# Miniprotein binders against f4hyd7r31to219, part 17

Target 1, 189 residues: f4hyd7r31to219
Amino acid sequence: DKIRLSAKRDAKEDEGEELPTELNTINSAGGFLVVSPDKLSVKYTNTNLHGHDVGVVQANKPAPIKCLTYYFEIFVKDSGIKGQIAIGFTKESFKMRRQPGWEVNSCGYHGDDGYLYRGQGKGEPFGPKFTKDDAVGGGINYASQEFFFTKNGTIVGKIPKDIRGHLFPTVAVHSQNEEVLVNFGKKKF
Key: E = the ipSAE of ESMFold2; O = the ipSAE of OpenDDE; V2 = 0.75 times the mean of E and O plus 0.25 times the DockQ between their complexes.

## First folded at step 8 (miniprotein)

Design s54
Fold by ESMFold2-Fast, scan of step 8:
Structure s54 (fold): chain B 189 residues (1-189), chain A 80 residues (1-80)
Amino acid sequence: as target 1 above (189 residues)
Amino acid sequence: SPAEEARRALDEARRYLEEAERLAEQGDYRRVIRLTYEAIERAYEALEIAEETGDEELALEAWRIIREAYRLMERALRES
């Protein structure tokens, strides 16, 4: 899979397609979510005891389409109180107060249960739980039309990509002190 | 109109894919890759308009072109 990722990067550079480089701060959830000055990390800072507020943030650009495979990673710096971290893909119009996978037009792999959510409001068993110090990835294989997810360099699962059109890399944090660093490919995976 | 824009984009995508298929028969995989990029971009444009306007027939045809272009791109990248 790393060979395919290298081929994708070279082909994309030849075409000049814009890549996700940072998190989009314009539509972040108000007051719950702090995005770092470099726009490559996000931390949940809400003091709300109800636990209903989800901090969701999309990349600044959609996943590129002029390539066979797209991939990005998060590093879980802090799993916070509940470890309710999610990684995945959403359409631009996604409701930014829900974890990826809860609503239609989204797909997300969730750390607290290891379940996959495909826009049906409930998850299905998928992979291992993930927590502090784990590197977790989300990817698209365009040739097979599959989403895939990784944990610490190993593919944990694949699923049909049932969402058409442009998709944005998306991360979510949902409990106090959850913090993730995002790698869109500037650092080696 | 949006419908005319979507049909133009779909037609362009189809033309790029057909040319890519011809160049693949000649073993010109570098040009195949570039043409599949163009086919995919135009088909995504058609797909977005089709979804916004509720034209499911056009959306399905754009999606078919997208899938075929990616299969051809994969073959071209493996051969090159």
Scores: ipSAE 0.690, ipTM 0.892, lowest interface PAE 1.1, mean pLDDT 82

Design s55
Fold by ESMFold2-Fast, scan of step 8:
Structure s55 (fold): chain B 189 residues (1-189), chain A 80 residues (1-80)
Amino acid sequence: as target 1 above (189 residues)
Amino acid sequence: SPAEEARRALDEARRYLEEAERLAEQGDYRRVIRLTYEAIERAYEALEIAEETGDEELALEAWRIIREAYRLMERARRES
C-alpha cells in the first residue's frame, strides 16, 4: 500500500491546477456505457454484441502537468462476461471507439490478458491479468517520462511515455456487465 | 498566427527555465519550482500548437524544454 499511498499524496501536492474529479459524460462518453449519477462509476450496456463496440470514457480534466507524479485508480466491481477492462491515458482527440492503447495517442493496461497496449494495434506481455475486486492504477512520472501501472498497491510495470501533450485518465469497458469505480484521489469508500 | 503564438509561448518558456536555473544556483528552490511550473505550462502550449500545425522542429524544441524543466523541478523538490 506504500507505493499507492505515496503516488496519491504526490498528485495532491501539485500547485494551482484543476485535477480530474469525475468522468466526462457530455462529449467523451462512449455509446456503450452508462456513467453513474456521481460520475465515478461506469458500466457496459449494449443490446448489440458487435466485437468492436467498446465503451470508453475520459476524466473531466487532463492529468495535471505542474507536478512530478500523477496517479488514479479503478476498482473492478464486476468483470462482466469477458473481463475486457482497460485503464490508461489518451489525448483529448482520441477516438472514443477503441480501448486505450489500440490507436496512436493512447496507452492502456488491459485486464483480460494483462498486456500493455501502446497505440500500435497490438499488445505486449506486461503484468498480471486483473479482475473483480482488484484495484488497478495508472500513473505518470513526469521527471522520468514514464507511464506506470499498479495492481492492488504494487507497481506491475513502467514504460516510456512516448505521447507528448496533455493526457486524460481513461477507462474502457468492452463486455456485458463490466463495471468499475473510478478514484481520482477522493475515495467515497 | 498560430505559428507566432507558438514561438511566443516557447520564448516565454525558455525565459522561465533560464531564470529557474539561475535561482537553483542560489538555492532558492521554492522559486525554482514555481518557475518550472510556468516554463512547463508555456512549453505545453507551444507543443500543442506545433503538433496541430505539423511544425516538428518547434514541437521538439518545446519537448526539450519540458523535459529539462521536469528534471530541474525534481532536483528542486529533493533539495527543498
Scores: ipSAE 0.763, ipTM 0.916, lowest interface PAE 0.7, mean pLDDT 84

Design s56
Fold by ESMFold2-Fast, scan of step 8:
Structure s56 (fold): chain B 189 residues (1-189), chain A 80 residues (1-80)
Amino acid sequence: as target 1 above (189 residues)
Amino acid sequence: SPAEEARRALDEARRYLEEAERLAEQGDYRRVIRLTYEAIERAYEALEIAEETGDEELALEAWRIIREAYRLMERAYEES
């Protein structure tokens, strides 16, 4: 039941559109996370545990629009204390204070509950929980105008994409020792 | 002028989409794909300006062009 998710050739930079390649260290919240030197992993490092101390980071470029499908993946290296890892998409103006999906113009699949968040400050049942050693993906099907999410190569769900404009791949960590590796397509999915 | 820039981008997007539709009838799907890329890019430019200026009518029209262009692009890839 492995799903082969490959972007069309036109999603590559050689088609004139820059692709996400790494995490954006300039636009990250409040010192609650550390991005690795290669900018492809993130770890939560805040020792004062408060409900709003979320580490959020966007990719360095928005998802490309000159393609039918965009997809990126995280690997959960460590689920930390609470397992509150999230993957999704946000607009450039996202405030970086909450996990993707909590605020308007964002969408996120959350590991601790398996719920989908669509910018209403409330989650809805969606897919399985995810934890250490899971590979979890977020994607956009532009033709159908849907977000989709995957776990270990299988699509877990699809929802309408009613957010307009450019969207940034986004990852969040929210408890001590949570650590994820991000794959924007240099490695096989 | 943001309003003039948005209208120009929207008009260019519409022109690219119309040309892509014509070429699709002729079976030239490689050019259809390239023209739908151009339509999408220009429509996103118009959409961003419309969102900044609060022109919801222009934003909705740009969004319609984006959706139509992606549907045509999908068909072109399937036919290629």
Scores: ipSAE 0.525, ipTM 0.843, lowest interface PAE 2.0, mean pLDDT 83

Design s6
Fold by ESMFold2-Fast, scan of step 8:
Structure s6 (fold): chain B 189 residues (1-189), chain A 80 residues (1-80)
Amino acid sequence: as target 1 above (189 residues)
Amino acid sequence: SPAEEARRALDEARRYLEEAERLAEQGDYRRVMRLTYEAIERAYEALEIAEETGDEELALEAWRIIREAYRLMERAYRES
């Protein structure tokens, strides 16, 4: 089993934890993105564009905690003008106006620089840049207490998970025409 | 009070973890998995209240239980 891609449960051990299935359109903020009718894709809007106007959206449920590993993925349909796409995890209290990893209580892998952002207001060299047609994943290994990220099915890096509490899968778009599809596991990774 | 609620959740989490450890000695890994789920749920409840109230000591205690429960869950998964 590819533990980095799926948490496997025995039927007798299933405790009925609700899983992320779609993007949360109710608490999405910033007005700088449009979520598709199926709630599985997001595209940057160009209304009153400023450099700080990030389109950020969380999943409808937090990552499950009654498992050893959690994983979700995005497919970069269009990298837009700047390729400032980010994937990661945020707490519910995260302000939805910054890319994941910029503010405290968040972590994000960014496509334009390949850097990891860990709530320090700056990025750290981490992995390759990602762009159009790349499949990029974010995961949690609860036993090791690590975040991990993937590009096209391979782990690009792991870091200590230094955020406590429930975390929401989060994606961000920041320049015109950026568009990503989100896979929470209904479709095979 | 929130502090009392957090302490009760923490105490419940600790009891679930201790029972899970006992059952692991007996090789009952399916019950170990279910008890680690309960320990994690209660410890997360304690952690959220502790962080909301600024009780860092209680938050750290809850976090220790969470980490121990996941280690035990991994052991149960490997042995089952």
Scores: ipSAE 0.725, ipTM 0.895, lowest interface PAE 0.8, mean pLDDT 84

Design s7
Fold by ESMFold2-Fast, scan of step 8:
Structure s7 (fold): chain B 189 residues (1-189), chain A 80 residues (1-80)
Amino acid sequence: as target 1 above (189 residues)
Amino acid sequence: SPAEEARRALDEARRYLEEAERLAEQGDYRRVIRLAYEAIERAYEALEIAEETGDEELALEAWRIIREAYRLMERAYRES
């Protein structure tokens, strides 16, 4: 049950709409994060006083709304000490330094437990754990109003999209040496 | 006022959706897709203001238009 997904449909659907192309380094990067020069990779390295800090990074643009489906992917280069990597979507108003899904206006699929988090700090069983060398995706089906997530090309699950309005692709790292590469569709999924 | 801006955006969204529905009956799916995303864009503008101001009635109206426009767009892509 392996599925290849395309993030976007055709170029005509993208007229006048700017797409996520890289990670937002201005508001998302902190002293415990290193974002690569190409802005497509993030690594957790806590060099400050706060070992509990979550490294959260949003894309530079919200997921486009002039399409039926949006999708982006991460590749887990290093799962670090605890494997507390998350992928998902957040509103612009999301509180930084929290994993997606911990607070309202967010949804995240977490690698360490395989659980889904939808704004209450509590996770619910959802899919398999994910770790080093896994490709994990997050998507929106706008027609059905569902979030969906993938692992290595296979859909893990779908849930109602309970968040209205614009949503930003979001990734989080939370323990030493966790590192992910992000693909917003320039490279084949 | 924010409420006036939201109502204006919502009214524009509704007009785009109505025209898209009419064109769908005529089988003009290329224009349906274009009008549907115009409706979505303006309905998202109305929704953002409604959520900021706590106008849940307006937010519900905007959300309804968004959902209808996406379903119409899905139909148009399927038929074209």
Scores: ipSAE 0.650, ipTM 0.869, lowest interface PAE 1.2, mean pLDDT 81

Design s8
Fold by ESMFold2-Fast, scan of step 8:
Structure s8 (fold): chain B 189 residues (1-189), chain A 80 residues (1-80)
Amino acid sequence: as target 1 above (189 residues)
Amino acid sequence: SPAEEARRALDEARRYLEEAERLAEQGDYRRVIRLTFEAIERAYEALEIAEETGDEELALEAWRIIREAYRLMERAYRES
């Protein structure tokens, strides 16, 4: 009934499905981010501020598929100089150093414009901008085949899920000092 | 090998979904949920192989089974 229920452990009928628990430091793209020792926060630390120097990181596991909904959240600790933070989902094969949604097989909600990006290199108006101290979430409703996004506990929008197969929770930072904390469900949303 | 694995997984997914549909008619929603988990797992396996090998027809069949299994799972959770 609540969108955050899917971030809890799966029903006992499927105890074998592994859930995202932390950020994947090995398969990160961009190389312009530092993941904390607990692998639950990411910060843009490189001062090489070229427009395409994006730090992108995926969760360590794909969103579970043996459930009706999945949800994860970020907390914007610092919006840096440009506020170009993004949250979304990407396929495992994501190798480009771009924010989620810019390349095919990705979807992302972007903080600096509030736009949604769906793999076409362009954004569409979607929701409010988000910045320091905002909690922003990304989710999948598998029954309706929709992505949804939240800001501070409120759904800001839903769109058709046009990407098939396993999807990884993904976050991106793109300017100096941008820092987010990631919550995969161990802490209360 | 990959094509055979994809077809096997797709056939298994279809069988799980058909059994889940039968059990839903009988009101056994706990088993329906478990069988839809199996159908989805096998269909995702088939979908991944089909996409890697460029077999779009097989990928679309796997995707159809996935969507039907999720709808059945939603119904089972609602009724249980």
Scores: ipSAE 0.746, ipTM 0.911, lowest interface PAE 0.7, mean pLDDT 83

Design s9
Fold by ESMFold2-Fast, scan of step 8:
Structure s9 (fold): chain B 189 residues (1-189), chain A 80 residues (1-80)
Amino acid sequence: as target 1 above (189 residues)
Amino acid sequence: SPAEEARRALDEARRYLEEAERLAEQGDYRRVIRLTMEAIERAYEALEIAEETGDEELALEAWRIIREAYRLMERAYRES
């Protein structure tokens, strides 16, 4: 994919900028997810006391800004009971209690409905649903100021990036046994 | 002060962008890419301080520089 190639080329050219390499375990809200020892996979825990508790985790670094395109991917290892997996971007100040895109300072593509959420407490029709064995990507085109999302190597949609400042790759799991693997570019997309 | 720091970062970003624009007219796209990266970094510093202090005018100026620098960077990659 041209977009994936561009993201890898841009990232390799800027050796002075720290890149996302793993998930940030420090800012995970509550006990609703477990991050693997390599910090590249996340699974929803069975300590859910309420039906609306969500597990959200950000990357350890923001998306790099000294490049034209940024891209990362998840692989849905297990869609759990409800398939409420989300991928997207959030500001550092985002409260880790809702899926990306539900509240301000966030944008997310959600697997259970295929909808896009832009921080307005509602979703809009966007792309296909995604589930177990799907590879789903989130990206930023800085020149056009757009977010874009992919499913199994195909762009499903592009939208205006209406959030200023540094943005963190973000993933969310929301029902028992949901598990995703995260690829920040060390493995082939 | 934060305001002084933000203005300095914004001024530096503007200077980097102006120099990048001049070098683009000369066809030195390698240096254009480097200078637009510097402009973006400094403008993001200004933007973060402006947002923290509620200086929306400065935040808008920083954001305009960021968008212009990315457009120039894209052109430089196309031409190089």
Scores: ipSAE 0.762, ipTM 0.918, lowest interface PAE 0.7, mean pLDDT 84

Design ser (at its last look DockQ between E and O 0.01; V2 from the best seeds 0.00; counts 0 for: pae E 17.4 > 1.5, placed apart)
Fold by OpenDDE base, look of step 8:
Structure ser (fold): chain B 189 residues (1-189), chain A 80 residues (1-80)
Amino acid sequence: as target 1 above (189 residues)
Amino acid sequence: SPAEEARRALDEARRYLEEAERLAEQGDYRRVIRLTYEAIERASEALEIAEETGDEELALEASRIIREASRLMERAYRES
């Protein structure tokens, strides 16, 4: 609760940076995912043929840098066949067929294993798995220079922010019928 | 009580803000950033409880501390 409230206030007081507000449908893996007309939900509709058939989408804007804490949240509406949903942060140049954390200069918390990925070939034990009806958040604490992730309003872990430059809130789906809603602060967290 | 918890959180937030202001005058922006963060976290806790209990006075004061701490942090980031 505290983190959700803090992050929502910090995002309002940023007098001059454009905040993330919706999903970027122009730069998405459109062959594997469908973004809703409101640009606030994503569904994996295809059959996963191989490990690079990832439905990944970024926010329309990077996380603000002139704030204390940035935070966004997803709600898992459907975990699909495998629950291979990921939340994280990526650069603008991120490959739109990878999960967050599979490439250098990205990080992601993955729902199927609960592991953290940060550009290494192997995930690290990090937090619980997440599935249908879970709310999962990703944030940046600029004061501590950390990424943090949440499950149902509770911090599950933190890692050093070793990635420089502007970072985009990123969501990925990877198995049939995975569906998530995204909240960039328009709704109460 | 929730009201006592909110008051304690608010008092901690004030102390963090006051120390952050003092350190800003000294140019120690790295500590300003940390203390303003703690001020906002504690004031945000106080404000949540105040909104739930209907304590308008406490809610207004918590909101003031958040705004002042946020402005001071933005300054510290700009001047660091």
Scores: ipSAE 0.000, ipTM 0.227, lowest interface PAE 12.6, mean pLDDT 85
Fold by ESMFold2, look of step 8:
Structure ser (fold): chain B 189 residues (1-189), chain A 80 residues (1-80)
Amino acid sequence: as target 1 above (189 residues)
Amino acid sequence: SPAEEARRALDEARRYLEEAERLAEQGDYRRVIRLTYEAIERASEALEIAEETGDEELALEASRIIREASRLMERAYRES
C-alpha cells in the first residue's frame, strides 16, 4: 500500500531547528560529480571506477529532531552503468567518498542490490532494487526509533535506528551517468 | 607501540582480503570492491610503519596483500 508521507514540522517556525532544503555544495568539491545550480540534483561524471571514488553529498541541514517523523525522497533520473545509487543518513563528520552504510554511524539503502548497509561493510537483504524512474524515500520515525525506506510511495523496510544525534539526509552516486533528483518536501510526495 | 600498531593493521588487512576473496567466489563484487579498498588502506598503513622501522618481513607481507587486493579489486570492477 502507498503511504501518505510528508516532511512535518509544527505550524510555528522554529528558528533553532532549520529543515534540509538543498544539497550541501561545500562538501561536493571533486572531479567526479556535479551538483545542479538549484542544488536539488547530482550526477556522477567519472568514467574510471575503483570503488573509492564515491560521489556522496549531504543535505545542507540535519534532519529535524523536534518532530515525530522526518522524510525525504530521491528520483532516479539515470541509473548509470552499475545502478550504485544510495539513499540514507549520516553524521556530519561522515567520510566523503564513502557510500552511506559503509561506515559506523551511517545507514544506506542501495539500489543495485536492494540491500541495507549499517556500518559493518556487509549489507543485508532489505528491499527491492531500485533503478531509473523510481522514487525512493528515506525517513526517521522518532516515535519508534526506526529508519524506514520507501519505493514509489510504499514502505519497503524498517530498521532500528542505532545512531544517536543529528543525522543528515545523504545521497550517493557511484558509477558513470548515475543521476538523481532530490525532494526535501517542497514538492508533494 | 608502532610495531604493535603495524601488526594490528596488517591482521585487519588480511581479514578484509580473506572476506573479499570469499565474497568474490559468491559473485558479490560490490562488497569485494569495498573490502579490497579497506584491505589496501590497512596494509598501506602497516607498510609505512614497517619501512620506517626496518621490519622487512612485515613490509613484504603488507606489499603482498596490497598487490593481491589491487588485482582482486580490478577484477571485481570489470566483472561487476
Scores: ipSAE 0.000, ipTM 0.144, lowest interface PAE 17.4, mean pLDDT 78
ESMFold2 (binder alone), look of step 8: mean pLDDT 91; pTM 0.918

Design w1 (at its last look DockQ between E and O 0.90; V2 from the best seeds 0.83)
Fold by ESMFold2-Fast, scan of step 8:
Structure w1 (fold): chain B 189 residues (1-189), chain A 80 residues (1-80)
Amino acid sequence: as target 1 above (189 residues)
Amino acid sequence: SPAEQARKALDEAKSYLEQAKELAEKGDYRRVIRLTYEAIERAYEALEIAEETGDEELALEAWRIIREAYRLMERAYRES
């Protein structure tokens, strides 16, 4: 019934490649989000509450490249006021002021509309909306050069990966009380 | 120089990929996987320098090597 994902984790561990393990607190947006002490949870907090104040955070390491497939998940603990949570991939140089997919060198699946954003400032219909208690994933198939996204264990869509170079798992929260837990593979997907 | 570092990395990537292709013909898929890891690592190094310096020709060459190495890696995992 569900399409299940299998990542070749053992090969990455055998090669000693450093894996994403936690969120990067140094490169998080100041004033718009708080990362938990274990660096695996992020919550939107902003005293100014303007519509353009996005909280964006990257993983501490890029997605590994010595593997056929990379995958990570978020669990939506709270969808907040507007449900504007996004998951995706960005280059290290990405500005931490917009949701992934809004600017070039980024790709993001957005919860409030279910749309995919590919760096064109416009979203395109892609998959279902996602909200509180959903597990949402982002992945890379390196052999086919595709991004893919999942909701609750089912692939919702795939697109060509037209961004070259190292990519960082990225999550964004954009309205009060939005909170996600990130799973980089230490827990079973 | 950055250009010389990128060229060296690209040449190493090409060498690893060529060795991996030869081992694939012999059915030594375990070594193919390891050599494609090396090819990809070196080609990514070349790609990053090429993109930073605006050398699109070198970037495209590195990207070609990366894509070919991943396809070979996929075949090696399937066969092993």
Scores: ipSAE 0.733, ipTM 0.904, lowest interface PAE 0.9, mean pLDDT 84
Fold by OpenDDE base, look of step 8:
Structure w1 (fold): chain B 189 residues (1-189), chain A 80 residues (1-80)
Amino acid sequence: as target 1 above (189 residues)
Amino acid sequence: SPAEQARKALDEAKSYLEQAKELAEKGDYRRVIRLTYEAIERAYEALEIAEETGDEELALEAWRIIREAYRLMERAYRES
């Protein structure tokens, strides 16, 4: 409730900052994922042949900085074969074909294990797994300098925000038929 | 030069933050919030250039300003 109320206050002052509104199709990992025509859903369509064949996509804009809290959600429409869906934050220079948190200067909460990844090759226990019909959120609290994640409207964990600079909302899919819808605030959270 | 631009942006960010502190003492929290937005924007500009040029000292100073501005912003929102 408080997070949803804070996000609604900050979104009303048009401080002339461009908000994330859709998925960036230009920099998407072409060939592994399909982004919908409305740029609000992503599906992994290929057979995962290699561990690096990650379908990753960023928002079209970074998270706003002229606010106390930023938040976005995904809805898992299909968990596919393995449910290797990730949500997180990455820099603009983030290498495509990686899950958020597999590279330095990124973080991600992963659905298959419920682990947090933050630029180390090993995930840490963080929250529950998530699958089909789950809503999963990622956010930044700038006042406390923390990332936070949610499952079905409940905060599952927080970590220190040790990444500097502009950060993009990031979603990844990794196994056949994984499909997620993205909500950047057009729908009520 | 990029280095001169980064230093200018950092100096602007510091100026906005000091103005915001002075207004916070006067209880003008609406103007405090706006000045913290300006301070953050200028400090992010300085930070980005500093990261690109490898000026870690400037990057650390910009990041200090950003963190202080957000703390002042949170205070202003709480007291308004």
Scores: ipSAE 0.818, ipTM 0.942, lowest interface PAE 0.5, mean pLDDT 91
Fold by ESMFold2, look of step 8:
Structure w1 (fold): chain B 189 residues (1-189), chain A 80 residues (1-80)
Amino acid sequence: as target 1 above (189 residues)
Amino acid sequence: SPAEQARKALDEAKSYLEQAKELAEKGDYRRVIRLTYEAIERAYEALEIAEETGDEELALEAWRIIREAYRLMERAYRES
């Protein structure tokens, strides 16, 4: 999968910039998720399911900007009751109880409907649904100023990146038993 | 002040980008890449301040530098 390897290599060639390495446990959505001790997995823990109970977590660092592309992956270990897992990018100040893409300054690809959400609260048709045992990637192409997403190594869609400034890799879980593993590039894609 | 800091960062970004363009004419693509990194970093700093203060004109200036720097970086990687 050349896109996966290429994206990882480009991120590694930036200079003088810290890379995302783990999930940020200090400012994560309290009470709705548990982050593993190695800070590379997250599971939804709330049994009362409604729109305000999103378990969202950002990486510990924003995506690097001294590179042509950035890319990370999640693996869906458990799609839970509703499969409402999301991968995307958010500004530092993003609302920690909202799915990525529900608020301005965020973008998210959602597994339960395959839609892309871009800060308008409404999703738009985008790619396939994704569920248990899928590997799903999210990336930024800085040369073209696009977000792109993958499912199992294949690009499923690209959209214009209309958000300026630093963006954090972001993952969300939103229904009982949803669990994902996150790969920031320490493991070969 | 934030406005002075943003203008200074933007001016430095422009300077780095101009130096990168000159090196690209000479084929020194390793230095081009390093200078585009610096241009982008300083332009992002200006952009961030501009967005916080609502200065859309400055934000657009910074954004143009960022896009131009990425285009030059892409060329430099391709030519290397």
Scores: ipSAE 0.790, ipTM 0.924, lowest interface PAE 0.6, mean pLDDT 86
ESMFold2 (binder alone), look of step 8: mean pLDDT 90; pTM 0.899

Design w2
Fold by ESMFold2-Fast, scan of step 8:
Structure w2 (fold): chain B 189 residues (1-189), chain A 80 residues (1-80)
Amino acid sequence: as target 1 above (189 residues)
Amino acid sequence: DPADKAQKALDEAQKYLDKAKELADKGDYRRVIRLTYEAIERAYEALEIAEETGDEELALEAWRIIREAYRLMERAYRES
């Protein structure tokens, strides 16, 4: 029942488009997260108790546009206290104060409720919750202009991509000890 | 400067798309894919500038080219 996904279906070395390879430590938000030395892991760290203390980080490059499909994945190493992990896409101008999908110019699939958030400050029922040891993916189908999300190799759902322009793979952690590993395609999905 | 740059990028995107359509009719799908890559890159450049300057008409035209180019790219991969 697993669906094989290929983020590298139409990508070539000679294309010249720079791909996301790591998390952007310069444009990370809130100071509530620590990015590993290899820039492929993020962990929530915060001693303050505020409702809006979200650790948000974008990839170092936008999703490539010279392809039919883009896909990246996270592995949930630790779901922390609340399991408020999110994966999705944001524009470069996204203010990085809330999880992807909470504010305009963003879309995110959230682990604690399994809901999809599309920039409205609220979520809609979408798929299963995800937690420790799950592999969760976010993708773009450019031909259909759809976002899609996966859990453990199975497509959870698809939605219209109503955000135009360059989009950055984005992950968020929002409670103590939440930790994810990010895979931009160097390792097999 | 920004308006001229956006218009130039849009014009180039349209030319790439038109050439890709011509080559698709001739079954040259390898070149179609390459040309749709170029059309998309130029159209994204035009779109970004149009959105920054508030030129909604230019933004919609760039978006039309992007959507057409991706559909043509999909067809080219399917046929190749």
Scores: ipSAE 0.751, ipTM 0.909, lowest interface PAE 0.7, mean pLDDT 84

